# VH-VL binders against DNA-directed RNA polymerase V subunit 5C (NRPE5C): the designs that were tried, part 27

Target 1, 233 residues: DNA-directed RNA polymerase V subunit 5C (NRPE5C), of Arabidopsis thaliana (Mouse-ear cress) (q9m1h8)
Amino acid sequence: MEETMAEEGCCENVESTFDDGTNCISKTEDTGGIESKRFYLARTTAFEMLRDRGYEVNEAELSLTLSEFRSVFGEKPELERLRICVPLRSDPKKKILVVFMGTEPITVKSVRALHIQISNNVGLHAMILVLQSKMNHFAQKALTTFPFTVETFPIEDLLVNITKHIQQPKIEILNKEEKEQLLRKHALEDKQLPYLQEKDSFVRYYGLKKKQVVKITYSKEPVGDFVTYRCII
Below, E stands for the ipSAE of ESMFold2; O stands for the ipSAE of OpenDDE; V2 stands for 0.75 times the mean of E and O plus 0.25 times the DockQ between their complexes.

## First folded at step 14 (VH-VL; framework fv_ecleralimab)

Design q3 (from p3 with light chain S23G D25N; at its last look DockQ between E and O 0.64; V2 from the best seeds 0.67)
Fold by ESMFold2, look of step 14:
Structure q3 (fold): chain C 233 residues (1-233), chain A 121 residues (1-121), chain B 107 residues (1-107)
Amino acid sequence: as target 1 above (233 residues)
Amino acid sequence: EVQLVESGGGLVKPGGSLRLSCAASGFTFSNAWMHWVRQAPGKGLEWVGRIKSKTEGGTTDYAAPVKGRFTISRDDSKNTLYLQMNSLKTEDTAVYYCAREYEWYYAFDIWGQGTLVTVSS
Amino acid sequence: SYELTQPLSVSVALGQTARITCGGNNIGSKYVHWYQQKPGQAPVLVIYDDSDRPSGIPERFSGSNSGNTATLTISRAQAGDEADYYCQVWHYSSDYVFGGGTKLTVL
């Protein structure tokens, strides 16, 4: 019971074994535990990303602990149960779907199967695929046949939320009118702004599109604020 | 199928007025920045003006030769763009096209077939 | 105000490569768009952002832009390419500016 120093085998993966939580876990190599932790981290980051993009996200999902996640989904979560489908706050008729893919190589057959599976999901306007394997050229081409934008993220890119670092600069996304006023103010054309790659993790986090402009404010005590603008390419 | 169809062209005397319409279909008109571009007979293309989406301010901009004489407006409920032309001059004789701005590119991806305006005494 | 200059005409032999230039002060710092217009028809966008092709435009149409000159290149010229071609930019003070147009004749 309260004796955590008992000598025993792997508590988590063997029925009827004693479990002190710390002792058993620290001595075992549990692939299910590692898998559940990766899904937990990626899924939490995905919820934070969707919230930051303007989707309606339940606060309980943002504050879910690893232990609570494992209680709900287990050590080897069923991938379909991990899916996220949330409405856009500004237009609740528009929904985004996040799908966690398995470890098998992603082929045209996999993409077609997914297309058929989601055909009954009303109101989808975007999709994110969280990948654990490589997607070949033909599978990538097949994604373009979807009637909405499909983004892909390697699961490794979602294990840490890049926006949570304390020293991150302030980011403001300009609308089309604000961009034009910026260009006129500085006597510039679009091509003359410093670039930010469409592939950049930050750009992908916010789902920014080519030609959009972000205002980046860096704050430092000795020098004060430094503002720069970057155009997505 | 995305389409723009102009109407309202015709013959008018110098100093007169004319109102052109452009009916849009096949896209979300209310989100688009819309333009008028003209082409005098045997001449090149000339930008006339633009109206932005209402969400982004709904403001207009005009080429210098038409400022103060031409007014662009839109009716998003009817998917229709308008050009009110006042104080017409013989130099305004042209085929008038309506055009849609291509996303954020400052280019024109969809054009109507144009309507002829002739300003002659 | 900002101006773009194009040659009045260009001739090309059938099957050969045509090059149509668009000159402007520091045009290489701007994105250039190109339109094809056949007699009695509305313009059609054939190149945007210097070198990108809208869907449905054949790959024999290409573009480049550097320094003071942008160029529309039409390889393997066909009779159906005979048309007027216009370059266009946006400028922060002049707004939308078209070149004067170039008549391409395929011989």
Scores: ipSAE 0.548, ipTM 0.855, lowest interface PAE 1.7, mean pLDDT 86
Fold by OpenDDE, look of step 14:
Structure q3 (fold): chain C 233 residues (1-233), chain A 121 residues (1-121), chain B 107 residues (1-107)
Amino acid sequence: as target 1 above (233 residues)
Amino acid sequence: EVQLVESGGGLVKPGGSLRLSCAASGFTFSNAWMHWVRQAPGKGLEWVGRIKSKTEGGTTDYAAPVKGRFTISRDDSKNTLYLQMNSLKTEDTAVYYCAREYEWYYAFDIWGQGTLVTVSS
Amino acid sequence: SYELTQPLSVSVALGQTARITCGGNNIGSKYVHWYQQKPGQAPVLVIYDDSDRPSGIPERFSGSNSGNTATLTISRAQAGDEADYYCQVWHYSSDYVFGGGTKLTVL
């Protein structure tokens, strides 16, 4: 009766203290230059995020320099011109819209106005709002009136692409079959997988849903690769 | 509107064969994991089997009582699920429901109205 | 095989709270789903993932799951809640498993 010792892999809670890398914006650019730079960074990250989510993104938008961005949009970009609308690669009839909001507080009135503006857009199945101000509870509730999923991102969260951080583990998103195979292979119950919260920056970046599973590979020299799985909750 | 409509039920003799169909509408059928669930008269629900989406391998799984006798298939071009039932037994008498699996939850969110299969001598 | 156990019947007075249990070995480590089935109708998903409600399901329906017992709670029972209720889980060795069902009578 060989007791196969199930090695209890100590899931050390690596509290990844994401240090707020917000400080590297050098103070020296003119105030108009700062705003345009913020939009440039956020818009670029949004395109990268959309690409990584499986949307069709033009490579020219990903390679756009700050200088080129300013040439096209100016030092004070019109928010409507910054909008991104791209189709899903797997279903070109499904489009996502990215909307950059102003610095004014977002109210129910603001949300309704936006709803009217986008009502003519055919094939929208999702929307991302890039926020420069706080959204009140009523405005948040008004977002649920859209016929599609609306995500919100503070613009600060898009100034840096979290996936490009040197210390970031490799993340692979499992499909439903792969998840099931994982559970079967290890005789795991659904709640026995370590969890990752929907509020996690990676979860939000990739647009992962509840019950999806990610494979996370940590490379630690000289010990090698450590693999863990987490379920989104 | 999201809908499933079963057809093909009827009376069959023991040892006979029957093919059920389920027509899907109102959603992207090709991406859905589809199921058959049955309910014998005055009894509870019993899972019969499933077919995964083609993008996830299109594989099938069956409950032990029907394994080797029943075959689930799909035609994504027709938005149709099938259940081929061979070597039917009296205990296979039931209302057969097609159901859609609810995203990642291993739950059934959309059901057809069912079709009655009666196996009798 | 993994098995789920439900009481055969539960009675509740109109406007009172009904509780339907679903027993299973370590069911608290699983996600439980609940279906309502009215006579001559197809089942309807009323609770998924222990406690989440599909769109259109009244807030009177709630679920919990801990230890070896999941519970469907129907507050302020209405005559229209009279139905059979089934719990269901997925198991890595048994696939999709239903409970035996519980007949809820509203008095």
Scores: ipSAE 0.822, ipTM 0.954, lowest interface PAE 0.5, mean pLDDT 92
ESMFold2 (binder alone), look of step 14: mean pLDDT 94; pTM 0.960

Design q4 (from p3 with heavy chain T59R R100K; at its last look DockQ between E and O 0.66; V2 from the best seeds 0.68)
Fold by ESMFold2, look of step 14:
Structure q4 (fold): chain C 233 residues (1-233), chain A 121 residues (1-121), chain B 107 residues (1-107)
Amino acid sequence: as target 1 above (233 residues)
Amino acid sequence: EVQLVESGGGLVKPGGSLRLSCAASGFTFSNAWMHWVRQAPGKGLEWVGRIKSKTEGGRTDYAAPVKGRFTISRDDSKNTLYLQMNSLKTEDTAVYYCAKEYEWYYAFDIWGQGTLVTVSS
Amino acid sequence: SYELTQPLSVSVALGQTARITCSGDNIGSKYVHWYQQKPGQAPVLVIYDDSDRPSGIPERFSGSNSGNTATLTISRAQAGDEADYYCQVWHYSSDYVFGGGTKLTVL
């Protein structure tokens, strides 16, 4: 029906008169447009996430527009073509693979098929599964058979990049040496550092593991920069 | 199969030198912090020293009794850890273990079977 | 320098629970790791970070740490648990420190 479905933006389009009717028609007919847009958003966030984790990501992928994405992958992208494989900048022999899963329930059979399919990929040290369906507990246990860490993200969690909020602090990940230097400098043990939960959205975004330490810099506080260190628990 | 194999132990007179080797396999040696731990016959475990990954600066650290006499080095192309022991004393008599640090935990998850060093006249 | 103290010996009857202590100043502020060593063999990590088990270590091995004492607990003791047990920490000034070891005897 009418205005109850529309936000103020849709009402503004009606009042703008420029191409008012075109927007409504496109929205009602283009279910493939919604699907391709969700893949575009999730894939773009995945590239940004991998860049921020220290992987070598082509700038063209970060700046790809929705129309360019649709030109390359179509309105109903073939999921195998959406895969991302990029090397670590610090160790180019190590690569991460991002796989976009379909809407079918994920079973032990599908996990084993993935294992076989990727067994010839040289240098894989991590994998991310972007999920559109629930994964049963047998499939989750099957992920532990991979010789590397496998993370899962519901596609909904990748539609927005959480690091792009205006007041987000600067995040820096310490390596093992930097963590130890911090501890020695302040005469501290691990347990004395404030914690950051493994479930925290930023921890998951950066793929941080237990014992890693992040340096968090809050800018523009009343007394200049405020720096804190958090250990993943 | 993850494995550490020490070699180079033997009998040495006080004041002498020995070089121990530890061959690593089954893990990415170049990323690991590697250690030497010793155990005098019938006694407990004693940390000797470590070497960090070269990517993180390759820093070495030593227990006080061996500082200045022992040198730890690594050859990542050969997956090998070394311990050069100089000015050996009778109290250095021990089985010397090569050990790998467990990720970020400051613990030792992989150990070799050890090589015996005997310092005696 | 930082020191850890363990009893020299602990005895346990077959099938019973053994407790091996590791004492140190404010050890509760540190993560404690435990190793099992059988005669003529290399140590094996059985507990790390106070209470976590590496893969392959039976659940009957557990650990706790608070105040000045960490404890390794072995429930349903078996003959194969007879070994020396060492606690270990990292300290910012002493680096890696081991306890003196405890010989567990299963009767």
Scores: ipSAE 0.607, ipTM 0.872, lowest interface PAE 1.4, mean pLDDT 87
Fold by OpenDDE, look of step 14:
Structure q4 (fold): chain C 233 residues (1-233), chain A 121 residues (1-121), chain B 107 residues (1-107)
Amino acid sequence: as target 1 above (233 residues)
Amino acid sequence: EVQLVESGGGLVKPGGSLRLSCAASGFTFSNAWMHWVRQAPGKGLEWVGRIKSKTEGGRTDYAAPVKGRFTISRDDSKNTLYLQMNSLKTEDTAVYYCAKEYEWYYAFDIWGQGTLVTVSS
Amino acid sequence: SYELTQPLSVSVALGQTARITCSGDNIGSKYVHWYQQKPGQAPVLVIYDDSDRPSGIPERFSGSNSGNTATLTISRAQAGDEADYYCQVWHYSSDYVFGGGTKLTVL
């Protein structure tokens, strides 16, 4: 009677690379609702992201349950109905649009069709495309033809809000005055600040721009708080 | 269209005063850090001073040669930048440009056409 | 005070490459910006953040910065490139500093 010792696979402490938390979505067998669940998660994260970027977001959208979402949008949501259009709190004349793309490859034709479709939207100053497929180089280039900034997010990047991760340090975004004060206080040149790349998931979530500085506070018990600054490059 | 238009330049005697204005259009003036830069005839560019946005405290900084004599102010309701120049000297003779700071870069992306200030006896 | 040094003049033949230098102590640790000024006109930003180009600036304009020298490079020089060029930096103690300017002549 060979007792097959079930090797408890200790999840080794993989170092704090921002690993894609995508794997902890338990394969619950809800096969029929996978698509709706993905859109629910991505849309919720998008609202949270927009809130954190300073847009006016209705709290009802942030508190929406999966059940309520399915009641409103169904198990196979129409992509157009999933769209988010919200004003900037500081300037209500400026609006951002979030567009959920289909599973088909995104082509120049797709981008042009979208451009035509949104042409009647007044006050758009930014757009976010949530992608479920690859975008080719030509389609990417076609995004530069929009009269406003277009950001792209793979839907996978929005399934989990990176800011809600328990191990996330406290992050504060400095204004330009605060940045200058930091540089003056420490007699630092801009290039002497540690870097954070624009492609970083955190940078993308907050929509941070090149040359912005973030204050990062790590709390390590029992040593206390460690503060570092990083400049977006 | 993004534009800056300076006015108020002219002839003034040493020890006199002059007030320059810069009218801004085509961008959110209230959020912009605004600058004055001058250029003496046949010389290079010289930074005069700046005013930060009100949201960032609205502080002013000045170059050493003009400190205590020049004052920069802004009226965001009028999209207008001002340079009050007192105790003018012959060496203050220059074309004065208003400039907008380029976002986070400590560079100047938009310039006016300038206004000539001549300090002469 | 922090200072930037530029050559007084540079000449380039039509269609050739011009290089304008800007020297400063440890300028490589700073971001350098470049302005073009044509006679009787306001300055125009042509390079920012060492090497980035504003919208509308031709690809012929490029910048680099390392060590004690920043360089503005103008490839395939055109007659319309004849102008004064100024480098500029920000310094934590000197605020905004311009170079003395370089007159570019296209021959």
Scores: ipSAE 0.832, ipTM 0.956, lowest interface PAE 0.5, mean pLDDT 92
ESMFold2 (binder alone), look of step 14: mean pLDDT 94; pTM 0.957
ESMFold2, look of step 15: ipSAE 0.547; ipTM 0.853
ESMFold2 (binder alone), look of step 15: mean pLDDT 94; pTM 0.960
OpenDDE, look of step 15: ipSAE 0.829; ipTM 0.956

Design q5 (from p3 with heavy chain Y102D; at its last look DockQ between E and O 0.59; V2 from the best seeds 0.62)
Fold by OpenDDE, look of step 14:
Structure q5 (fold): chain C 233 residues (1-233), chain A 121 residues (1-121), chain B 107 residues (1-107)
Amino acid sequence: as target 1 above (233 residues)
Amino acid sequence: EVQLVESGGGLVKPGGSLRLSCAASGFTFSNAWMHWVRQAPGKGLEWVGRIKSKTEGGTTDYAAPVKGRFTISRDDSKNTLYLQMNSLKTEDTAVYYCAREDEWYYAFDIWGQGTLVTVSS
Amino acid sequence: SYELTQPLSVSVALGQTARITCSGDNIGSKYVHWYQQKPGQAPVLVIYDDSDRPSGIPERFSGSNSGNTATLTISRAQAGDEADYYCQVWHYSSDYVFGGGTKLTVL
């Protein structure tokens, strides 16, 4: 009757405190200060994104400090004043509008009100909505009623520019000729390229569309540069 | 409104020449890849050739049956596409359409109404 | 050269579903486009990228592509759907290729 003592191995739960470098903005900062900082970061990233998408962006907007931003917009910015409207460099008749939404739930009514408000804007070919709340399915469907493409970004996705991450590969967007040359060179069918999903953060940042191809260059010392191509699906 | 309008079709003798024009409106013509597609009477569609945008090199490609005889050109200042047809043959008899290629589709999203070219002795 | 094969004709009863096929080697690895052409008119793009519809094209028009066959499906066929239908692809060696066309008759 050998009592096999089952050694209860104490699995010490190493709580890996992922010290995510989210600077604990001390709770004591004025709620207005936090809000203004969020809008500053998101707006700055939006300008960077628009620049990288080929829109005409004033360099002064890209170099704006938080202090200067607060001087211009205050600690509690009016959302309408935060709006960005810039032309496409290749076609100045085409403009994109960035709209910052409030913290209130976005409803069909909200979308319709926005539609009425922007109806006088001539030359709008695209819009970006920066969201601070979730959008329901009905509101999403209402976005399809606009005569141009509407993209949505949670404000959290714009607090940090994804392209500024140190380990990010170099991304180059191929034009149609370059894509065709690539396909010809390798005797590839269009669907035989490796894929990148439309939901990918880079795809969204650059506003890439289905069937566009990107050249991705990874630099790894000491091995050198690796190049791959991906098609957006 | 986006529109393409072909002109210049007519009757020509074998070995003759003809120049077709396609006037574009309602879109940024200079950025578009433009094509000619033809359709012989009672036959299917046949790609003739293309011209790329100037920003993408402005190069031309042609189908084998017309290569060396046909030349595609464009005048972006006039929003006009051209097809110069030389050494015409009876088998070149067709309705000639100009078409715009969609930016990423390799599809023809806008077509003209076509112009008839008849090559006959 | 790359070639696309279509049936010469397809018939469908009014209100029924028509299916027009387009066959090509490994066509499933390509994007297929479809055009409608009515008598005496220019072609109209009705499906692009296998299954996407241009603005203004009815939802009755749909497309699929797999293996060696692409299919244009026209549900609830109407008399106005009577036309010639052409599939088209781009190929790296043959450039732009059309199918021979299919005459759809609505009975």
Scores: ipSAE 0.752, ipTM 0.940, lowest interface PAE 0.6, mean pLDDT 91
Fold by ESMFold2, look of step 14:
Structure q5 (fold): chain C 233 residues (1-233), chain A 121 residues (1-121), chain B 107 residues (1-107)
Amino acid sequence: as target 1 above (233 residues)
Amino acid sequence: EVQLVESGGGLVKPGGSLRLSCAASGFTFSNAWMHWVRQAPGKGLEWVGRIKSKTEGGTTDYAAPVKGRFTISRDDSKNTLYLQMNSLKTEDTAVYYCAREDEWYYAFDIWGQGTLVTVSS
Amino acid sequence: SYELTQPLSVSVALGQTARITCSGDNIGSKYVHWYQQKPGQAPVLVIYDDSDRPSGIPERFSGSNSGNTATLTISRAQAGDEADYYCQVWHYSSDYVFGGGTKLTVL
């Protein structure tokens, strides 16, 4: 009976990998108010990021206040309840999963447990891990065994949405066809475009890959738009 | 287990027609830009044409020697690429490969084993 | 139309370094890809983007590209490296262009 999946239910078969660390739990100080605020900020940024990447995101999640978040999840939320699983608007069969990791060190065992936990989820094409601890070299290598790409973000990088800066220029991400049309129109080759580093926070926010091109429009009222293009390297 | 398997090659007389198929597996075929590349016996590789994904317009482009005679199509429900070859010439004699373009590099990262087309009177 | 030129053949002694060139006008402004083709087999991508190796390709395969010449370098040549090698680019007006191919012979 694997006929249909609701958005909330697309990760129903998952189990938390963090309840195996009982001694870590017993040794940490509990600052529930601070913990809930950090998760609220990071989770809100994650929803905004997913919307901006083209995923179908419930508006209620984007407008949730801290007090509303705490009434639903508590001041020390269970990590499994914080997970996000949403479909891509352009292809609803493709889903992304966001997993909030605990404070215990992330090991190969933790990664393999997570892999088993989510292996029954049909349609997952990407995953984001929100980290509160360092991931050792072996755990990072284990992520490559997933049948889709896995991104990692330290939770600190999601406490503020970098795209909400006032006076940001208009940004448009070109698909491959649009990039080719640009190159043909201007009789250009890839290397002749100005570069943008793949480590750039903007590049990571949108999940951009090498060779993608962004169109940046700076508006100046009397003259109109100034347009430039940059290629991810 | 990414794989491309061509079929439909054979012997045909000049002026004739032939349709090649390429069965794809192990990847999301509907998102891929697909190509035909040929190699005359004892000669080098020659690009024949391509078809883009449907979401990017599904348009085709052809090398000059085959334009107007060859038609590339795709059936995403069958994960199959096609090459319809009409008005065949002896110069079209070659092994025909189907190939997948890497997403962003304009490189052919997956190739089939090829199917031989012989155009002979 | 854009053209790529390769030498017809290159010979290398076993264990030595082979260099296969691909010449074209301002090829350094383009990303060059290299394919290996053994007799009776399909081509295999061995270098893309001038110098990057797909997984499974030995580290002894490397590439460079500047000016009007791209070079595929095969260090510590083995008998199994004997094959035809093709360079390839994309060009805004000529689309996909292959070099004529180079037969590498390992002595």
Scores: ipSAE 0.512, ipTM 0.833, lowest interface PAE 1.8, mean pLDDT 85
ESMFold2 (binder alone), look of step 14: mean pLDDT 93; pTM 0.952

